# Miniprotein binders against q6w4x9r395to579, part 171

Target 1, 185 residues: q6w4x9r395to579
Amino acid sequence: GHCSLEGGSFVTTFDARPYRFHGTCTYILLQSPQLPEDGALMAVYDKSGVSHSETSLVAVVYLSRQDKIVISQDEVVTNNGEAKWLPYKTRNITVFRQTSTHLQMATSFGLELVVQLRPIFQAYVTVGPQFRGQTRGLCGNFNGDTTDDFTTSMGIAEGTASLFVDSWRAGNCPAALERETDPCS
Below, E stands for the ipSAE of ESMFold2; O stands for the ipSAE of OpenDDE; V2 stands for 0.75 times the mean of E and O plus 0.25 times the DockQ between their complexes.

## First folded at step 14 (miniprotein)

Design gc43
Fold by ESMFold2-Fast, scan of step 14:
Structure gc43 (fold): chain B 185 residues (1-185), chain A 91 residues (1-91)
Amino acid sequence: as target 1 above (185 residues)
Amino acid sequence: SVLEEIAKTILEAVKDLLWAVEENDEEAIKRAIERLEEAAKRAEEAGFEKVAEGVERVIEAVRNGDEDPWIYLAVRWLEWVMEIAMRRALE
């Protein structure tokens, strides 16, 4: 299944449900028992440099008991706080430059991350079939049904993205706001 | 039900714990952990072993001084385990 984080604050879940939000926090993108060493994928959102009313993706984090790999919009890759030269390889994870504008994190456990660095920082998550029905977070539950893609951390299906997103925050942050369509002005 | 009472206690204590951690309020952290320890004991006694394990993971993350993401990941895992236990109880 495929999940995307595009255009600053747009998300398309593994079951292809699109939504957007306004938030400045680290959010759980993917939590699953299929990830080794209590692993999780997270997305960091912060205020846009152009407008303080907009938020955008600024980093993607893979966290496990062994690794804290951060890929930031500044094109810096760190693991456990230390900057790494690419290609960077661990036992189960390789981070490398796929193209001049894209980095890829490949894993041995069925997770793949592609990060577009330019012109806009974006991320694409691919998971293998073993993850079906066993994912939680902003990317949804990967069960083939979009009607429950806004299932909160408490297992409640919500009608709005803001309550869904707030339930997946991974730190102390203000409540997420649903991003409305720009008014004519 | 016993599980419903335990879940309510856990959810309120976790909410208080997260707020106390954010405020670095040691006394509030201690009080929230004590409530969670009692809830975990009640869960174990009632046969909800996975719920008790989930609560213990949250307490451990806070006591170890883990970064916020680990505390929140433990909370989300606990919520998942409680959801599974509640679904089973309705069988």
Scores: ipSAE 0.583, ipTM 0.790, lowest interface PAE 1.4, mean pLDDT 81

Design gc44
Fold by ESMFold2-Fast, scan of step 14:
Structure gc44 (fold): chain B 185 residues (1-185), chain A 91 residues (1-91)
Amino acid sequence: as target 1 above (185 residues)
Amino acid sequence: SVLEEIAKTILEAVKDLLQAVEENDEEAIKRAIERLEEAAKRAEEAGFEKVAEGVERVIEAVRNGDEDPWIYLAVRWLEWVMEIAMRRALE
């Protein structure tokens, strides 16, 4: 199955349900028992350039007990906080430049990520058939039924993308502005 | 049902925990963990071992000082375990 993060704030799930959202946190894209070492794929969103009302993808993160691979819109690839020159290979993961504008992360466990760096930062997630019905996160549940693609982290099917997206937050949300001191007289 | 009451307690405590983690509120984190510890005990006593295990993993992630994403991942995994337990109870 294929999931895409395009145009800054658009997502198409593994079951081909498209939606758009506003978000400025780290979100879980894909959580699955099929990922080794408690692995998960995450996406970081922030305010979009000069438009404060829109948000865009700024980084994709693959996190496991062994690796924290970050691919960011500034074209830096890190693992466990250290910058890596491409091609970069671990036992189960290889990150390389697929084209002049695209990076690819290939894995031995049925997950593939392609990141477009220019002109717009975008991500494409491919998973093998073993992931069918075994996924959760922004990319949906991969069960062949689009009516439950907005299943929240709590197992509730929602009619709107905003509640669905908020349920998959994984931190890095900007702190709420503190209420300014306002004397009551 | 007993499971529904336990689930409600867990979900409320988890929401408080994640909010406290995002706000870096140490006292709120401790209060949420205390509620989770009690919920895990209730789940274990009621025979919901997988639910109790999921709660314990969340508590361990916080106590180990894991990065925020790990705490969130443990919470989302617990929610998945709860969903499976609730659906099985309805069968």
Scores: ipSAE 0.520, ipTM 0.753, lowest interface PAE 1.8, mean pLDDT 80

Design gc45
Fold by ESMFold2-Fast, scan of step 14:
Structure gc45 (fold): chain B 185 residues (1-185), chain A 91 residues (1-91)
Amino acid sequence: as target 1 above (185 residues)
Amino acid sequence: SVLEEIAKTILEAVKDLLEAVEENDEEAIKRAIERLEEAAKRAEEAGFEKVAEGVERVIEAVRNGDEDPWIYLAIRWLEWVMEIAMRRALE
């Protein structure tokens, strides 16, 4: 399954449900028992644009009891601090330059992340079939049904993206605002 | 049901715990942990071992002084485990 974070504020879930939001927090993007050592993928959003009326993806974080990897537009931070050189390799994870504008995090456990650094910071998450029906977070539940993609952390199917997104906060942050999908995005 | 009562107690205690941690209120943290410990005991006695384990992980993250994401990750895992237990009870 494929999940994307694009255009600064747009998300398309593993079941292909698109939505957008306005938020300034770290959100759980993917949590699953298929991830080793209590692993999780998270997305950091912050204010963007000249008027500060927009919010955009600014970093993607993979965190487990074994590994910490933070990818932002300017740097890659690991357990050892800033990675001066790529590729960065651990037992189960490799971060490398896929193209001049893209970084990839490849894993041995069926998760792949591609990050576009420019012209706009964007992320693409791919998970293997073993993750089907075993995911939670902003990327949805990967069960083949888009009607329940807004299932909150408490198991409640919400009608609004903002309530869904707020349920996946990974910190103490202000409430997210719903934004309608832009037809030009 | 017993599970619904336990789940409500857990969610309220978790909310109070997060607020107490944010305010660095040691007495409020202690009170919230005591409520969670009692809820975990009730869950274990009722046969919901995974729910009890989830609560213990949340308490452990707070007591160990884990960074922000770990406390929230533990809470989301607990919520998922409670959801699974509730769904299975309706089968």
Scores: ipSAE 0.628, ipTM 0.812, lowest interface PAE 1.2, mean pLDDT 82

Design gc46
Fold by ESMFold2-Fast, scan of step 14:
Structure gc46 (fold): chain B 185 residues (1-185), chain A 91 residues (1-91)
Amino acid sequence: as target 1 above (185 residues)
Amino acid sequence: SVLEEIAKTILEAVKDLLEAVEENDEEAIKRAIERLEEAAKRAEEAGFEKVAEGVERVIEAVRNGDEDPWVYLAVRWLEWVMEIAMRRALE
């Protein structure tokens, strides 16, 4: 399955449910028992440079008991706080430059991440079939049913994206805020 | 019945714990951990070992001084484990 973080603040879940939110925090993007050593994928959002009142993706973090890999919009890759030159390899994870504008994190456990650095920082998450029905976070539950894609961390289906997103915060940050959109969107 | 009472206690204590962690309130953190320790013991005695393990992981993350993401991840994992246990109890 495929999950995308695009256009600064748009998310499309593994079950192809699109949504948008306004938030400035680190959020759990993907949590799963299929990830080794308590692994989780997280997304960091901050105020957008494009619009004063909007937020955008600024970094993607893969965290496990062994690694804290941060890929930021400044094109810096760190593991456990130390900057790394690419290609960077561990036993189960390789981070490399796929193109002049894209980085890829490949793993041995069925998770792949592609990050677009320019012109807009964006992320694309791919998970293998073993993750079906075994995911939680902003990317949804990967069960083939879009009606429950806004299932909060407590297992409650919410009617709004902001409540869903706030339930996946991974830090002390203000609550996500819904914004009025054009009637046609 | 027993699981529902344990789950309610855990969810309330976890909510208080996250608020206390966010406010860096050490007294509130200790009170929430004490409630979680009692809930973990009850869960283990009732045969819900995965729930007890989940609670212990949350307590460990806080006591070890782990950074925010680890505490939040442990809490979200515990919530998921409890959701699974409660769904299975209804089957």
Scores: ipSAE 0.539, ipTM 0.756, lowest interface PAE 1.5, mean pLDDT 79

Design gc47
Fold by ESMFold2-Fast, scan of step 14:
Structure gc47 (fold): chain B 185 residues (1-185), chain A 91 residues (1-91)
Amino acid sequence: as target 1 above (185 residues)
Amino acid sequence: SVLEEIAKTILEAVKDLLEAVEENDEEAIKRAIERLEEAAKRAEEAGFEKVAEGVERVIEAVRNGDEDPWLYLAVRWLEWVMEIAMRRALE
């Protein structure tokens, strides 16, 4: 299954439901019992404009009891607060430069992350079939049904992206703003 | 059902706990933890061991002084474990 974070504020879930939001927080992208050592993938969003509440992806974080790998839009990769030269390898995770503009984090447990650094910071999450029906977070529940892709952390299917996103905050942050409607003249 | 009562108590106590941690209210934190400890005991006695474990992980995150996002990850995992238990009870 594939989940994408593109164009600053657009998300497409593992079940192919697209949505958009604006928020300034660390959000849980993917939480699953298939991830070792209480692992989770998270996305950091911050303000990108000065006149409106526009936000964009600024970093992706993989956190477990063993690792805190941060990949930022500034092209810095750290693990547990220490800057790492690429390629960087642990027992189960390898981070390397896939192209001049893309980094990849490959794992032994069925998770792959590709981040585009330039011209716009974007992220692409791929999970193996063992994750089907066993994911929670902004990338959805990966159960083949788009009608429940906005299932909150409380298990409630919401009709709006902003309420869904707010349920996946990984900190005390302001409420997210929904932006699904194109402006008319 | 017993599970529905336990789940309601846990969800209310977790909401109070997160608010108390945000406000740095030591008395409110202690009260929320006491409610969670009682709920975990009831869950274990009723045979919902994974729910009890989830509650204990939330309590441990607070007592160990775990910084965000670990507390929030523990809370979201507990919510998911409760959702699974509730869905299985409906089967």
Scores: ipSAE 0.574, ipTM 0.776, lowest interface PAE 1.4, mean pLDDT 82

Design gc48 (at its last look DockQ between E and O 0.91; V2 from the best seeds 0.74)
Fold by ESMFold2, look of step 15:
Structure gc48 (fold): chain B 185 residues (1-185), chain A 91 residues (1-91)
Amino acid sequence: as target 1 above (185 residues)
Amino acid sequence: SVLEEIVKTILEAVKDLLEAVEENDEEAIKRAIERLEEAAKRAEEAGFEKVAEGVERVIEAVRNGDEDPWIYLAVRWLEWVLEIAMRRALE
């Protein structure tokens, strides 16, 4: 399954459902029992420097009981707060420079993350088939059905992206902006 | 049913807990934790062990002073556990 986080705060879920939101928070991108050590993938969004109502991806975080790997738009990769030289390897995670503009985090547990550093910070998440039906978060539930991809953390299917996104916040932050929803949604 | 009451109590308590944590209200945090402890005990006594375990993970995250994302991750995980338990009860 493939999930993408692209410029303009656009997300495409594991079931290929596109949506857009405007929020300034850390959000749970992927939570699954397939991730070891209580692992989760999170996305950090902040205001764009160009537009007051626009937000953009500024970091992707893989967090578990063993690791806190941060890949940020300043092009620094850290684990547990310490900057790391690439290629960087743990027992089950390898982070390396795929190209001059792309980094890759490969894992032994079926998660792959590719981060475009330039010209725009974007992220691409790939999960193996063992994740099917076993994911929650902004990337959706990976069940082959786009109608329930906006399922909140409480199990409620929402009709709007902003309510869905806000339900997956992982920090104390303001609710996403509702009034500036793109008419095309 | 007993499960429905337990789930409702837990959802209310975690909402109160997150609000208390966000406001740095120590007394409200203590009250929410006490409600969660009672709910975990009720869940365990009723045979809902995964629910009880999920509640305990939230309590531990708060007591350990875990970083901000861990409390939220524990709550989101618990909400998923509750959904699964309710879904199985309806099937």
Scores: ipSAE 0.584, ipTM 0.789, lowest interface PAE 1.4, mean pLDDT 84
Fold by ESMFold2-Fast, scan of step 14:
Structure gc48 (fold): chain B 185 residues (1-185), chain A 91 residues (1-91)
Amino acid sequence: as target 1 above (185 residues)
Amino acid sequence: SVLEEIVKTILEAVKDLLEAVEENDEEAIKRAIERLEEAAKRAEEAGFEKVAEGVERVIEAVRNGDEDPWIYLAVRWLEWVLEIAMRRALE
């Protein structure tokens, strides 16, 4: 399954449900028992430099008991707070430059992350079939049904993107706000 | 049911715990942890071992002084465990 974080704060879930939000926080993007050592993928959002009314993805974080890999819009890769030269390899994870504008994090456990650095910082998450029905977070529950893609951390299906996003915050942050994906919505 | 009572207690205590952690209120953190410890014991005695385990992980993250993402991740994991337990009870 494929999940994308594009155009600043536009998200498409594993079940292909699109939504947008306005938020400044670290959010849980993907949490699953399929990730080793309590692993989770998180996304950091902050105010956009091009507009005060918009927020944008500024970093993607993979956190486990062994690793805290941060890939930032400044094209810096760190693990456990230390900057790393690419290609960077651990036992189960390799981070490398795929193209002049893209970085890739490949894993042995069925998760792949591609980050576009330029012209706009964006992320693309791919998970293997073993993750089906076993994901939670901003990327949705990967159950083949888009009607429950806004399932909060409490298992409640929400009607609004902002309430869904807030349920996945990973810190003490201000509440997320709605953003229109279509001017006529 | 016993499970419904345990789940409600856990959800209320976790909400109070996160608020106390965010406010850095040590006495409120202590009270929330004591409530969670009682709920974990009741869950274990009732045979809901995964629920008790999930609660213990939240308590451990707070006691160890883990950074914010770990506390929130433990809470979201516990919420998932509670959802699964409640869904199975309806079968």
Scores: ipSAE 0.669, ipTM 0.829, lowest interface PAE 1.0, mean pLDDT 83
Fold by OpenDDE base, look of step 15:
Structure gc48 (fold): chain B 185 residues (1-185), chain A 91 residues (1-91)
Amino acid sequence: as target 1 above (185 residues)
Amino acid sequence: SVLEEIVKTILEAVKDLLEAVEENDEEAIKRAIERLEEAAKRAEEAGFEKVAEGVERVIEAVRNGDEDPWIYLAVRWLEWVLEIAMRRALE
């Protein structure tokens, strides 16, 4: 499964459903029992301009009982708040520079993350087949059905992205907006 | 059903808990936790151990002063557990 966060506000689920939202919060991209130690992948969005539609991805966070790995737009990589030199390796996670503009987080448990640093901070999530039907979050449920990707954390199917996205927030933040005022955002 | 009532209680208490956490209302947090503890007990007594476990994880996250993401992750896990429980009950 491949999930992408692009253009500052666009998401494509594992089931290849594209959508957009504007929010300024931390959201769960991927939660799954296949991730060890209660692991989850999250995305941090913030304002990138003055309008509500000017939002962008500013960091990606992998959180587990053991690690809190943050890859931020300024190329700083931290684990549990401490800056780490690349390549950085834990027991089952390795973060390294893939290219001059891309960082990669490789894992031993079927999760891969590629982060494009420039010109736009973007993220690409890949999960192995063992994750099929066992994922939750903004990246969807990876069950091959595009129509049910907007299922909220409580199992409610939503027709719009806003309520879906809000259900996966991981912090105190305002409601996400689906309306796009700038097609380039 | 018993499960439906428990789930309803849990969801309401979780909602109150998150609001209380967001507002840093310690008394409200305590009240919500108490409600959750009771619900967890009911769940356990009714044979829904995973539900009880899920509730306890949320309580623990809050009591330990975990960061917001972790608290919400616990909540989302609980929501998943509740969903599964309800689905199984319908089978």
Scores: ipSAE 0.790, ipTM 0.907, lowest interface PAE 0.6, mean pLDDT 94
ESMFold2 (binder alone), look of step 15: mean pLDDT 80; pTM 0.775

Design gc49
Fold by ESMFold2-Fast, scan of step 14:
Structure gc49 (fold): chain B 185 residues (1-185), chain A 91 residues (1-91)
Amino acid sequence: as target 1 above (185 residues)
Amino acid sequence: SVLEEIVKTILEAVKDLLEAVEENDEEAIKRAIERLEEAAKRAEEAGFEKVAEGVERVIEAVRNGDEDPWIYLAVRWLEWVIEIAMRRALE
């Protein structure tokens, strides 16, 4: 299955459901029992423009009990806070430059991440068939049914992207939904 | 109904715990953890061992002073385990 994070704030889930959101936080992209050592893939979003609702992807994080690999839009790769030169290899993960504009994180457990650095920072997540029906997060539940792709962390299928996205926050950040029409206009 | 009551207690206590952690309110954190410990004990006694384990992981993340992502990841795992237990209970 394939999930994409494109154009700053657009997401297409593993079941091919597209949506957009306006959040500025670290969000869980993919959480699954198929990931070793309590692993999870996360995405960091921050404000990109002067508009209150404009956001963009600024980093992708793979976190486990062994590793905290951060790939940021400034082309720095760190693991557990230490900068790494590419190619960087651990027992189960290799991060390398696939092209002049793309980095790849390959794993032994069926997860692949490709990050486009230029001209726009974007991410592409590929998971093997063993992940079918065993994923949670912004990339959806990978069950072949797009109508329940907005399943919140509480197991409730939502009709709106904003409530879905807010349920997958990985930190104490503002809600994705704007509280007022435009307090900063 | 027993599982439903336990789940309600867990979710309310988790919400209070996350608020207390973000406010760095030690007394509120202690109260929320005590409620979670009692809920985990009730879950284990009722045969919902994985729910109890999920609650214990949340408590451990907070007590160890883990950074936000780990606390939230533990909470999301607990919510998923609860969903599975609730669905299985309907079999």
Scores: ipSAE 0.555, ipTM 0.777, lowest interface PAE 1.6, mean pLDDT 80

Design gc5
Fold by ESMFold2-Fast, scan of step 14:
Structure gc5 (fold): chain B 185 residues (1-185), chain A 91 residues (1-91)
Amino acid sequence: as target 1 above (185 residues)
Amino acid sequence: SVLEEIAKTILEAVKDLLEAVEENDEEAIKRAIERLEEAAKRAEEAGFEKVAEGVERVIEYVRNGDEDPWIYLAVRWLEWVMEIAMRRALE
C-alpha cells in the first residue's frame, strides 16, 4: 500500500482517501505490530511561509528502541541526534540519496519511505502486504475500505479529518490547541 | 463483564495521565499510575496478558522519563490492544 504527504498539508491514505488538515504538531503517521522494536513513523508539521498551505510537513521521523532517524526539510539526516553522511546503513535500515532531490529509507521489514526535498518537502510511504489491516495513524488502517479511514486511536470512525488527526498527535501542542479554541482575526 | 470494567478504568486513567503529563502535574501523574497499576494487576489475574503488558509499558515510559512521543505511542498501542480484546470478546 501507498500513503502520501504532499503539497504542505495534503494526505492520501493507504486506501486512497484524500484529506487535508491544519495543525502544528508531531503526528503518528504509521503504527503497526509489523514494525520491529516498537517502531513507528511520525510526521512533524509547522507553520508554512508559502502560499500553498497554512501548515506544512517539515520532518519525517522513524522511531524505534534502537533508532531515531530524522529526515528534515533542511536536508539533514540524523540518527539519535547525530548527523549522518549518506549512504547511512544500520542492520535493517539504509538511508540514501535516490536522486538529486529525493532521499530513500529502505528497510528489511517491508517499509519504504521516499522523501522529496525540493522544490517542496513531501513524503511517500510504501508498505508490503503483511501490513494489510495492521496499520494505524494518519495513513489509515489499510483494510481496502475508505469509509473507515478516519478511525481514531480509540477505534471510533469519525466523519471529519480534524477529529481524526487530533487523535494521532504525539506531543503536547499548545499553539495548535490555542488556534482551534480561540480563533483570532 | 470484567474486561469492560478494566477497559473503562484503563481508558479513564490514560486520559487523566496524558492531561497530567501535559500540565506537568506530578501528583496527578502519580495518582493515574496507581490506578493503572491496579488495572494491570486485574487484567493479568483475569487472563488478559496483552492488556496488562500494554498498561505496564505506559507506566514504564512515564516513570523512566522517556521523551514525549514514547508516552503517546504507548498509550495509542494500549488503546489498540484494548480495542482488539473487546472486539474479540464480542465474537
Scores: ipSAE 0.586, ipTM 0.779, lowest interface PAE 1.3, mean pLDDT 80

Design gc50
Fold by ESMFold2-Fast, scan of step 14:
Structure gc50 (fold): chain B 185 residues (1-185), chain A 91 residues (1-91)
Amino acid sequence: as target 1 above (185 residues)
Amino acid sequence: SVLEEIAKTILEAVKDLLEAVEENDEEAIKRAIERLEEAAKRAEEAGFEKVAEAVERVIEAVRNGDEDPWIYLAVRWLEWVMEIAMRRALE
């Protein structure tokens, strides 16, 4: 199944349900028992530089007990806080430059991530058939039924994207952006 | 049902825990963890071993001082485990 994060704030779930949201937080994109070592895929959203009311994808994170792979809008790839040159390989994960504008993270456990770096930062998630009915997060439950793709972390099907997205927050997001004041001498 | 009572206690304690973590309120974190430990014990005694294990993972993530994503991931996993247990109880 295919899930996409496009145009800054649009998501299409594994069951092909499209939705849009506005948020500035790290969100759980994919959580599944099929991911090894308590693995999860997460997406970081922040305010767009052009509009105060728009938000956009700025990074994708794969987190497990062994790895914290971050692919950022600034074209930096890190694992456990250390910058990596591509191609970068671990036992089960390879990150490499697929094209001049795309990076790919390939895994041995049925997860594939393609990140578009330019002109707009976007992400595309592919999972194998073993993930069917075994996923949770912004990408939906992958059960072949779009009507329950807004299933919250509590197992409730919601009619609105905002309630669904809020249930998948993965961080302590500040209430307001910190403003640096330059004191006059 | 026993499971419904345990689930309500867990959901309320988890909500309080996340709020306490966000506010860095050590006493509130301690109180929420104590409620979760009690709920995990009740779940274990009632035969819901996977629910008890998922609660313990949330407690461990907080006590170990893990970064935010681990605490939230453990919470979301617990909610999923509880959903499965409740659905199976209705079968």
Scores: ipSAE 0.650, ipTM 0.825, lowest interface PAE 1.2, mean pLDDT 82

Design gc51
Fold by ESMFold2-Fast, scan of step 14:
Structure gc51 (fold): chain B 185 residues (1-185), chain A 91 residues (1-91)
Amino acid sequence: as target 1 above (185 residues)
Amino acid sequence: SVLEEIAKTILEAVKDLLEAVEENDEEAIKRAIERLEEAAKRAEEAGFEKVAESVERVIEAVRNGDEDPWIYLAVRWLEWVMEIAMRRALE
């Protein structure tokens, strides 16, 4: 299955449900028992450029008991706080430059991450079939039904993205913003 | 049911726990942990081993002073385990 984080603040889940949100925090992108050593994939969002009401992806983090791999929009890759030259290889994870504008994190456990560095920082997550029905987070539950992709951490299906996103915070941050359009504008 | 009562206690306690951790309120953290310890004991006694184990993981993450992502990951895992247990109870 495939999940994408594009255009700064747009997400398409593993079941192909698109949504957008306006949050500034670290969020759980993918949590699964299929990830080794309590592993999780996380996405960091911050205020975007000149607009204080717009947010964008600024880093992707793979965290486990063994590794904390951070890939940031400034093209720096760290593991456990130390900058790494590419290609960077551990027992189960390899991070390398796939193209002049893309980095790839390949794993032995069925997770692949491709990060576009330029012109806009974006991320693409691929998981093997063993992850079907075994995922939680911003990428949704991988169960083949788009109607329940906005299931919060407590199993409640939400109609709005902001409540869904806020349920997947991985830190002490303000609640995600829900924008309203003036009907007279 | 017993599981529904335990689930309600866990939901209220983890919400209060995260708020207390975010405010660095030691007394509120202690109160939330005490409620979670009681819920874990009740879950264990009722045969819900995985629920009890996941509650204990949340308590340990806080007591060990783990960084934010680990505390939040433990809470989200607990919520998932609880959802699975409640769904199975309906079978």
Scores: ipSAE 0.607, ipTM 0.797, lowest interface PAE 1.2, mean pLDDT 80

Design gc52
Fold by ESMFold2-Fast, scan of step 14:
Structure gc52 (fold): chain B 185 residues (1-185), chain A 91 residues (1-91)
Amino acid sequence: as target 1 above (185 residues)
Amino acid sequence: SVLEEIAKTILEAVKDLLEAVEENDEEAIKRAIERLEEAAKRAEEAGFEKVAEGVERVIEAVRNGDDDPWIYLAVRWLEWVMEIAMRRALE
């Protein structure tokens, strides 16, 4: 399954539901028992300019009991607070420059992340079939049904993206604001 | 049902806990943890061991002074195991 974070604040879930929001927080993108050592993928959003009313992706974080890998829009990669030169390899994770504008984080456990650094910071998440029906977060529940893609952390299906996004905050942040995305099929 | 009562107690206590952590209110944190400890005990006695484990993980993250992401991840995992337990109880 594929999940994308594009155009600053657009998200397309594993079940292909698109939405958009305004928020300045770290959000849980993907939480799953398939990720080792309580692993989770998170996305950091912040304001896009001094007077801009929009927010955009500024970093992607993979956090587990062993690793805190941060890939930022400044093209810096850190693990547990230490800057790393690419390619960077651990036992189960390799981060490398796929192209002059793209970084890739490959894992041994069925998760792949591709980050576009330029011209706009964007992220693409790919998970193997073992993740089907076993995901939670901004990328959705990956169960093949888009009608429940806005299932909050409490298991409640919400009609609005802002309530859904707020349920996946990973910190003390202001409430997300609704943004209409509703593209036609 | 017993599970619904336990879940309601947990959800209310977690909400209060996150708010107390946000406000850095030590007394409110203590009260929320006490409610969570009692709920975990009730869950374990009722046979919902995964729910009790989830509650203990949330308490541990707060007591250890873990960064917000870890506290929130523990809360989201607890919410997920509660949903699974509730769904299975209805099967």
Scores: ipSAE 0.616, ipTM 0.799, lowest interface PAE 1.2, mean pLDDT 83

